# VHH binders against o13842: the designs that were tried, part 29

Target 1, 320 residues: o13842
Amino acid sequence: MYETRDLTGNAGKPVDTNPWPNNSKIAVSFVVNYEEGGERSLLYEDEGFETFLTEAGLMPFPNRPVRERSIESCFEYGSRCGFWRILNLFKKHKVPFTCWAIGQAVEKNPVVVGAMEEAGCEVGSHSHRWINYEGVPPETEYEHIKKSVQAIQKASPSNSAPRSWYTGRASLNTRKLVCQVYKDLGLPQPFDSDEYNDDYPYWVADPLASKPGAEDDKGLLIVPYTLEVNDMKYAVAPGFCNSDDFYTYARDAFDVLYEEGLEGAPKMMTIGLHCRLTGRPGRFRGLQKLMEHITSKEGVWVATREQIAQAWSAKHPYKA
Short names: E, the ipSAE of ESMFold2; O, the ipSAE of OpenDDE; V2, 0.75 times the mean of E and O plus 0.25 times the DockQ between their complexes.

## First folded at step 15 (VHH; framework vhh_7d4b_2)

Design y1 (at its last look DockQ between E and O 0.01; V2 from the best seeds 0.00; counts 0 for: pae E 22.6 > 2, placed apart)
Fold by ESMFold2, look of step 15:
Structure y1 (fold): chain B 320 residues (1-320), chain A 123 residues (1-123)
Amino acid sequence: as target 1 above (320 residues)
Amino acid sequence: QVQLVESGGGVVQPGRSLRLSCAASGFTFRYYAMGWYRQAPGKQRELVASISTKGGSTNYADSVKGRFTISRDNSKNTMYLQMNSLKPEDTAVYYCAKEVTGWYSSDETFDYWGQGTQVTVSS
């Protein structure tokens, strides 16, 4: 796979059949990344402290082989405070999110899985550690994928395995490894979100098939994610300075897609959140404003990624 | 051109030690994870140990844990395998590999294999 790039997609044409329920003009996926406890630390035998998506921004010097407690403390704010603040907002508005949970983070704080399930949210997998998997041996990555699925399922009161998958810092082999683990565990293939390239879900060939289009090709559904309507931009440059920057950008993205839906092209939108970033009170105001804006509109479906995948698949099934 | 050259193999008695080296050239060594594999006669190659770019993360096969130590010196473009308490079951050809995830995911995901060095553990 990835021998060529699909630069065409739908070539700007809307799909023929609106897959969203109630003739909705847009499907909105909020994603909460739960990463706290999976990040790099000497405590976990990593080579240094975590430097990605932290309050420290872009460091001028290379990482060192030490612990940095101030960074670890900021992650702890996410698990101790930010997660709960965000969850309570979604409960107040009675709309769900999808969480991508790091397996190790779940092992160290399993109560978050039950809290999310009780609130009607989906708990998907973000693999086992919050690291760059490009340099990880494939057999090690296989074991991490397996561990993350098992950790989330064990913490789940309903004993549910994750159906939604996102690695983020992945390799060209990650997608096939994920599918292989799910097959080996006897689970249905997950919905893959390691793409950023469309406003619609879309099918690709099953990575485990003998070849694309073969009789054994059952397809793999891609549900794209976003790096731009994403609070990670508080922690990277150039990025968001204050909560109004996040709100304005996300609102404008929503308004554009909503208007396209009113004109006959109903699409999906994703909004990415991190507990330790938007969970801070000053940034949280931006999410509050966005939630009020979105929930005030008619024809908006706020859904989990599993719900979006199911609605899409029902109207646009894979054709091997 | 990428090259990996193993050395340090030989014939030793059970319980003794050997130190394998892998000299790397043709790429920026410090940017890549590395690994050691071995292949005994009539068997498939198996992972023995792997090491991250700076050596902060290592992985070992169960059969060698506590006896083998992988290390690297990025200033010399060299990876090592210290093999202590050797057993007859450790007899194999040992290969150095560049353990960067390749796109060929139906096999072990290693690019660039060395020529191998023979290790024989015999009385």
Scores: ipSAE 0.000, ipTM 0.097, lowest interface PAE 22.6, mean pLDDT 88
Fold by OpenDDE, look of step 15:
Structure y1 (fold): chain B 320 residues (1-320), chain A 123 residues (1-123)
Amino acid sequence: as target 1 above (320 residues)
Amino acid sequence: QVQLVESGGGVVQPGRSLRLSCAASGFTFRYYAMGWYRQAPGKQRELVASISTKGGSTNYADSVKGRFTISRDNSKNTMYLQMNSLKPEDTAVYYCAKEVTGWYSSDETFDYWGQGTQVTVSS
């Protein structure tokens, strides 16, 4: 599947002059990564504690087979406080986000799924563990994919399975395995967001097809994600030093895309969030300001990723 | 910067009516619940009425229920309080309020206030 790379895309040409409902000039997708309880810990039989996207930033010492309570408790803040603070903001503004939820995290705090659904948000899957799946045996990843889907579905008051998929630290096997699991579970094919390479959704060949373009090739929709308009930058160096950094960067990204939309090339924008990061009061202010800015503009469609996928697919069906 | 400017207050006789207005700016008005508070001399500030973002849900203090009506026009960024059958006990400074932005915020919690407008009901 990844034997070749498409480095051309649309070659700078607008794909659609009116891809979104109500002639919107931009589709904005907020994503809330819910990872708390799925991070690495000896408690979960991992080799050590979590070192990725923590308050400690770059750790001054290597990972060790010990529990770091300070890290654990910071993650707990995400689920105990940060998540609800973020959810409340979106409820206030009457706009949705898409959640990518770690299966294990949902198992440990299932009430979040119902709360999101009640708020009109989409709950997608972030796999079962928040780990690097590179090097993980395919059989194990398969089970993790399955477990995450089932965990989210079980926690859902409507028994809804996730339609949006994002592993993040994916393996080269992830995309195919995800499709296989959904097929095996008798669920419709999800759309994939493990790409960061475009301002539009786009199709790739169905990874379960006999070959690209074959009769059984149904395609796979990609809804691109972002690692730059992302509050993960609070936890990396160089990165965001305060909420103004996040706000300014996100605002600028929005403004550029919005202006392009006004000029006849409406695109999508993604904003990535983490509960334990933006959910902190000192960082939360940036999201508040961003929300005010975005919602003050005319012709803005704040949408779930599923809504974006549906809108795109309706106008741009897959052609094998 | 959040701004709330009240108007429409004055002196009236019992049984008369007044209509208060609150002009809002500095925030996306349509996304926040709004409310009216009042404070009489020597008394605590109290909630008079609140209204949801779309205006579909309203709440009133028992003392004003049936007499006061809260409404909003999101296209004008303005909230109103129609006060009918006014009583001397309604005498107070009336404050426009914006819903709290925060984890504990609700349609009943406010943190931004206008300067207030005086309402006096006397014979």
Scores: ipSAE 0.000, ipTM 0.218, lowest interface PAE 14.5, mean pLDDT 92
ESMFold2 (binder alone), look of step 15: mean pLDDT 80; pTM 0.812

Design y2 (at its last look DockQ between E and O 0.01; V2 from the best seeds 0.00; counts 0 for: pae O 14.5 > 2, placed apart)
Fold by OpenDDE, look of step 15:
Structure y2 (fold): chain B 320 residues (1-320), chain A 123 residues (1-123)
Amino acid sequence: as target 1 above (320 residues)
Amino acid sequence: QVQLVESGGGVVQPGRSLRLSCAASGFTFSYYAMGWYRQAPGKQRELVASISTKGGSTNYADSVKGRFTISRDNSKNTMYLQMNSLKPEDTAVYYCAKDVTGWYYSDETFDYWGQGTQVTVSS
């Protein structure tokens, strides 16, 4: 599946001069990662506490088999406060975001799914646990994928299964396993966002096909994500030191893409968010400013990733 | 708390068999791949065998292929290592190991071991 890499893409050629509804000059996808309650903890039979994307940044001491309440409580802030602060902002501006929800997190706080759906947001899957799936046995990952889908669907007032998938710290098996699980559950094929390599959605061969280009190759849509226009940078060094850093970087990214759109090459932009990070007041200001900037421009389509996927697929169907 | 307790070790003559058991507790056993490691005196710990969550996939070190069989019973939270045709070079402390679940970002597959059980093969 990953035996080859496409390092060429579109080779700088125009892909579509009008890919988005209403002749929009840019499609903007906000993503809210909801991970709180899915992080590593002894409570969840992990060997230690979470060290990734915390207020502590690079830990000054190694992980150990203890509960670190300071870390736990910071995650709790994400679900108790940060998430709602973010959601209210989007409601205020009447624009949606896509949530990638950890299944276990949703199980622990299912009310968030209904709230997001009510606000017109999309709820996708972030797998069941917020862990590194590299080295995880395929059978285990399969179950995690399945449980995540089921947890989100169960929490959904509309009984909707997630269509957007993003594992993040994925294994080489993840893509195929995800497709397999959906097939086994009798659900439509999801679109995949575990790529960071393009400004447009694009197709790859169906990982469940007998071979690429075969009759049973339905393709798999990739909607690229981003690790740079992402508030995760608050928790890394070097990274964002304050909300102005985040805002400035995101603004610049938007402006560049928007200008390219005005010049006849509308693209998509992704902004990654985490509840416990951007959700903090000191960092939230950056998102507020960004929202004002983006929504002040004409021809901006703030869309869910599903909407982007649908728009793209409609104009650019997979050709095996 | 994760606990792995090995048993079944002992002293045997070459060509004989032993069966090791690992009793697991403190975690959802069926969710984790498991394995056996061994460490001989003066040598590094090495992987002997591993088994997937449902037992559908197994892996063996080249030195034990055809002689050792790893298995598990998820209903009993127990993993086994059947060791046949034992050789003096199999002498080591054998450790039950639990698969990692994102505990750390390394290439290591396992991160938790039991206390070990001594296996001695001598004439």
Scores: ipSAE 0.000, ipTM 0.223, lowest interface PAE 14.5, mean pLDDT 91
Fold by ESMFold2, look of step 15:
Structure y2 (fold): chain B 320 residues (1-320), chain A 123 residues (1-123)
Amino acid sequence: as target 1 above (320 residues)
Amino acid sequence: QVQLVESGGGVVQPGRSLRLSCAASGFTFSYYAMGWYRQAPGKQRELVASISTKGGSTNYADSVKGRFTISRDNSKNTMYLQMNSLKPEDTAVYYCAKDVTGWYYSDETFDYWGQGTQVTVSS
């Protein structure tokens, strides 16, 4: 897998069947990352403290084998305040999001799963820990994938296993391991979001097949994610300086794709959010403005990633 | 759809007062800083006054400072411009503007402007 790259995709050709309900001009996926409690800490026997996507932002902390309570406190804001502020906004607008939930974070605060389900949101998996899986032994990564599915299902009042998957800092083994865990648990293959390369879902060969195109190749649906229409840019350079930067950039991305949809090429868009980042009041105003803009337009379908995957697959089934 | 409707303009003598209103709809008024612009005959549109989302910060053009007062009532989705001690130089079409402190685009179509209200101060 990954031996070659697909640099062609659809080669700019329009999709010949609009998969979105009500002849929608765009499908919009809001994603809320719930990572708080899964990050690096000596408390969890990690080598040091977390240094990625924190309020420290553009200034590196000296990474050393200690706990850094100020960083831990910033993550705690996400789980204590930011998550709830964001959830309440989506409830008020009556639209759903998909959550990338870290298994260990769910174990440490399981109430968030039920709250999301009650609001009509999808709870997907972000693996068990919020770490870089490059270099993690395959056997250990397999166990983390399994633990995350089980943690989310256990916390779920409906006993639901996640249908959508995103690792982020993945290994070259991750995709195949995820599919293998789901097969071993007797679950349907998940929708994979560990790609950033298209404005449409698309099929790839089943990683578990003997070879691409074989009789055992049932396909794997990719539902691309984003690192650019994403509030992580508050915490990286060059990035967003204030909430209007986030709002304006995301609005412009939406407007471009919406206009393309009006011209006969309806696509999907993802907006990535983090509880500890956009959940801060000053940044939250940008999300409020964006939500108002998007939900005020005709022909917009705000949906979970599972809903998008199902609508797409119905119109574009896999052909090995 | 965003709508901004100006009212309160008219013809007045120098030294008199007028109060302009801007009724806003189609967006959450309290999220945005607002402002008044004006365009006099033969001149380009210029900022007259601006007000922050809660009214805690205001800015004025030097030519109107001390005479004009911008305010807002977020419960009524309305912005106001109290214009005292009017001068012939204040003659212009006055426009209500949404998101005055935000990023501006150079496109020719704006959803951020009203239709304007004429103020004429006869000497």
Scores: ipSAE 0.000, ipTM 0.318, lowest interface PAE 14.5, mean pLDDT 89
ESMFold2 (binder alone), look of step 15: mean pLDDT 80; pTM 0.814

Design y3 (at its last look DockQ between E and O 0.01; V2 from the best seeds 0.00; counts 0 for: pae E 18.9 > 2, placed apart)
Fold by ESMFold2, look of step 15:
Structure y3 (fold): chain B 320 residues (1-320), chain A 123 residues (1-123)
Amino acid sequence: as target 1 above (320 residues)
Amino acid sequence: QVQLVESGGGVVQPGRSLRLSCAASGFTFRYYAMGWYRQAPGKQRELVASISTKGGSTNYADSVKGRFTISRDNSKNTMYLQMNSLKPEDTAVYYCAKEVTGWYYSDETFDYWGQGTQVTVSS
């Protein structure tokens, strides 16, 4: 796996069949990352407290083997307030999002899974902990993947296992381990979003196949994610200073892809959100403006990643 | 043991409608995309329609677009094919099928075919 890079993709050619329902000109995936309770802490035998995607931003904040309650408190805002504020906006507009939920975060606040299912949203997996999995032993990562699937399924009123997968800070082993866990659990293979490299879903070889193109190669669907149209930019450089920065960047990205769809190349767009970031009222205004903009346009399909994966697969099946 | 049982076939005149059902058991139905295939005498099986796990995405053969509608009821483990404006060329044995991997739509990704139900469209 990863022995070569695919720098070509579709070579700039649009796909030959619009996979989006109702001849939509763009498929829009909102993603809500539910990470609160899975972040680094001495409570979980981590080396220190969490410093990534916090209100501290890029400020010097020496990490020490102590708990930092102010950072933990900011994460708690995401689970206590931000998640619900975001969910209510999507209910108001009657469109779904995909959540990538951290398994441990779900164990500590399982009510969010039922709330999302009731609202028609998809609950996918973000693995079990919100940590960097590079350097984590493969057997440990395997167990984390398995625990996250089981935690989400247990919290699900419909007993649903996650179909969408995103690790984020993944290892080179992660993709194969995810597929192996799903196989071992007897679950359908998930689709994978640990890529940032296209405006279309696309197929890669099944990492569990004997070799690419073999009889046992059933493919793996990639549904790319984004670090650009993503509220993480409030907390990393170069970043957003205010909600207008987020809104205008996301609007402009949407408008470009929408116009390409009108011209015959309908694509997908992802918008990444974090409960503790966009869930703050000042930042939330940007999401409100974006939602009004997107829902004012005809030919826009706001869908879960599972819906996008299914629509794509129906029109563009894997051919090894 | 995966089991798929088709029903609802019959003999009808051109222009009439039929509704096929597929009762599924032996697997977690809501985790898998489902499809309808047909095989006319002397022809190979062909995909007629397919439907995603929750019904949000569907695919149809060009020959049936606008006339056939696939649907599913996950609470009853049942898939349906509403066939309107039937033509003599729709005469075939219709089979339901389960997607192998739970989300891929190609001829190679469906298995566990049922016994089929005969649909005959003749004047």
Scores: ipSAE 0.000, ipTM 0.201, lowest interface PAE 18.9, mean pLDDT 89
Fold by OpenDDE, look of step 15:
Structure y3 (fold): chain B 320 residues (1-320), chain A 123 residues (1-123)
Amino acid sequence: as target 1 above (320 residues)
Amino acid sequence: QVQLVESGGGVVQPGRSLRLSCAASGFTFRYYAMGWYRQAPGKQRELVASISTKGGSTNYADSVKGRFTISRDNSKNTMYLQMNSLKPEDTAVYYCAKEVTGWYYSDETFDYWGQGTQVTVSS
């Protein structure tokens, strides 16, 4: 699966001059990562407290087997306040986002799933724990994948299974395991977003196929994500220092892609968000400004990732 | 006002079974993780079992794994603890607990407790 890398892609050639509904010049996918309650903690028998994407950034001291209530409470702000602030913004503008929800987090606060569905948002899976799955035994990761899917379904008023998958800190086994779990659960194949390497969705060989191109190869759709137009940059160096940094960067990314769309090459754009980051008032202003900018343009399709996946698949079916 | 009322405790011989119930009121039961704790004389209160909001995840103390089963009925705002193969060391006051926000299964994250029900295992 990862034995080779496709460094060529489309080689700069136009893929589709009109890939999106209503001749949209760009498809914009907002992603809200809902991780709060799935982070590392001694309460979950982890080795220590969470150090990734916190207010402290790079911790001035090493991780220790202690609880850091300050970190815990910051995560709690994400679920208690940040999430709702973000959701209300999208409701106000009548546009959806895709949520990648940690299964354990959903179990801790299931009301968020219903709220998102009511708002027309997509709820995808971020696996069960917000951890690095590199080095995690495949059997353990399998269970985590399964649990996350089930947790989201249980929390869903419509009993909907997540179709969008994003682990983030994935292992080389993740893609195949995800497909296997869905198959075992009798669910349709999800689409994968654990790639950051394209402006278009694209197909790869089905990880469960006997071999690429075989009769049983139904393909796997990749809907690329982004680590640059992402509020995670608030928590890294040099990163974003204030909401203007985030806004400016995201705006510029949008403008470039939008212009390319106007020139006959409509692409997709992803904006990554975290409840405890952008959800803070001081950072939230940037998202507000970005929303105003994006929605002020004609020919913009703000879509869920599932919608993007569907639109793409309809016009570009997998060819083994 | 949050209320947790335990029932089902009693005196039993080793090897017997008991089923505890916790009736919850005063909060949206289905949105909170719940747990059972116990405290034996002269010992600290300890986690026995915990259950997530929808019952999708459960946790047990090693000492009760395979013998105890925690469950909940959200339609009845009730949590249960099925205790099988009881041992003298299971003798304690058993407490129903509500998580503060449903985030963790720890003593430090519970904000409400019942009055407890006595379980005595004796020959």
Scores: ipSAE 0.000, ipTM 0.221, lowest interface PAE 13.4, mean pLDDT 92
ESMFold2 (binder alone), look of step 15: mean pLDDT 83; pTM 0.838

Design y4 (at its last look DockQ between E and O 0.02; V2 from the best seeds 0.00; counts 0 for: pae E 24.0 > 2, placed apart)
Fold by ESMFold2, look of step 15:
Structure y4 (fold): chain B 320 residues (1-320), chain A 123 residues (1-123)
Amino acid sequence: as target 1 above (320 residues)
Amino acid sequence: QVQLVESGGGVVQPGRSLRLSCAASGFTFRYYAMGWYRQAPGKQRELVASISTKGGSTNYADSVKGRFTISRDNSKNTMYLQMNSLKPEDTAVYYCAKDVTGWYRSDETFDYWGQGTQVTVSS
């Protein structure tokens, strides 16, 4: 599947039909990553403590198989405080987000799924654990994908399975395995966000088809995500030093895409958030300012990734 | 207790101007987007204009674009609506609203309203 690269996309040509409702000039997807309880810990029989995207930054030489309660405590802030602070902001502004929910994190705190559904937010899957799936055996990854879908569905008051998918640290097998799990569970194919390479959704061949372009090729919709308009940059170097850095970068990205939409090329934008990072009060101010900026503009559609996928598919169906 | 007090309404002839003020108290004014709504007799309440926390972004209903100007002074906790070239269709009670996001909210639910000030444009 990844044996070649698509470096062309649409070659800079704008879409011929605006898929966004009310002739919107931009579709904005806020994403909240809910990872707390899925991260590495000796408590979960992992080989060490979590070192990725933590308050401690990059801890030098993290080779020791011990628990680090300070890191675990920072994740707990995300689930105990940060998640709720962020959710309340979105409820106040009456706009939705999409959540990438880790299955194990949901199992350990299922109340978050119902809270998000009640607020009109989409709960997608972030797989079962918050780990690097490169090198995980395919049969183990299959089981993780399946467990995550089932955990989210079980926690859902409406018994809803996730429609949107993002692994992040994916394997070369992930996309096909996700589609296979959904097929085996009798669920509609999910919308795949394990790409970072466009400002539009786009179609690829169905990984389960006999071959690309065959009669059984029903396509797979890609809804790209972002690693740059993303609060993860508070936890990497060089990154954001303060909430104004996050706000200014995200505002400028929004303004560029919004202006392109005004000129006839309406696109989508994603903003990635983490409960333990932007949920801290000092960083939260940046999100508040960004929310005010985006919500003050005419022609902006703040939507879930499922809504974006459905609007796109209706106007730009797959052609095998 | 959040309080919004509108003033500056009155009866004017078409083509004249009025300036409305909204005095705010009971919250940190500079943290919230603000707006003006109006309700004409027998009509539903409609957004007239909104303004971001620092005044850098404004939004206007199509019916008032180019004639009305919203502004704010965060040091005085006051928002204003300059209403030029008034028309009989502008006759309404004008309300100040806190925490307004405007046109992309489907329910347009608001945190708080003022008591309103009457604007009447008649020949």
Scores: ipSAE 0.000, ipTM 0.097, lowest interface PAE 24.0, mean pLDDT 88
Fold by OpenDDE, look of step 15:
Structure y4 (fold): chain B 320 residues (1-320), chain A 123 residues (1-123)
Amino acid sequence: as target 1 above (320 residues)
Amino acid sequence: QVQLVESGGGVVQPGRSLRLSCAASGFTFRYYAMGWYRQAPGKQRELVASISTKGGSTNYADSVKGRFTISRDNSKNTMYLQMNSLKPEDTAVYYCAKDVTGWYRSDETFDYWGQGTQVTVSS
């Protein structure tokens, strides 16, 4: 599956001059990563505390087997305040986002799933734990995938299973395992977002196929994600120092893509968010400004990732 | 993978009622606005009714207002059309339709259709 890399893509060729509904010039996907309660902690039998995407950035001291309450409480702000602040903004503007929810986080605060559902947002899966799955045994990852799907479905007032998948710190086994779990659960194949390499959705061979192009190859849709138009940059160095940095970068990305759309090449844009980061008042202003900018433009489709996936698949079915 | 399967059609006398159902699969039902279309012989397909994702907002063609009711059960991935006081002019093939978005209910944004179910109103 990853034995080779496609470094060519579409080779600069127009893929679709009108891929989106209503002749939209750009499809904008906001993603809210809901991770709070799924981060590393001794409370969850991890070896230490979370060091990734925290207010402290890279910790000056090595991780150690202690609880760091300051970090825990910052994550709690994400679920207690940040998430709701973000949700309310999208409700106000009557546009949806896609949530990638950690299964364990949802178990600890299931009310967020209902709230997102009520708001018209998509709830996808971020796996069960917010950890690096590189080096995790496949059987363990399988269970984590399964648990996350079940947790989200259970928390959903409509019993909806997630169709959007994003692990993030995935292993080389993740894609196949995800497809296997969904199959085993009797669920439709999800679409995968663990790629950052394109402005369009695209198909790869079904990981469960006997071989690419075989009769049992139904394909797997990739809806690319982004690590640059992402508020994670608040927690890395160099990164965003204030909300204007985030806004400016995101605005510029939007403008470029929007202009390309006007020129006959409508693409998709992704904006990544985290509840405990953008959800803070000092950083939230950037998202507010970005929302105003994006929604002020004509021909913008703010969509869930599933909506994008469906729109794309309708016009570009997989061809084995 | 999107599937829309209509049921409940049939032959009825004027003034009677029918209830159509649309079973949806292959997508997260609650994320999308849904609608019913119909096509009578020799006529163009027309929107009959549409419903928002949560069911709180509905729209009806003038010809069916007060007689037809569109509804949905997101827990069952099913949309319904209650048709009361049926008239001969309601005779058509009725189609279930999925909107591309969960926010728009324009007929321009519908992208998937069922096979249709025949409704015949005659004496």
Scores: ipSAE 0.027, ipTM 0.475, lowest interface PAE 3.7, mean pLDDT 92
ESMFold2 (binder alone), look of step 15: mean pLDDT 81; pTM 0.826

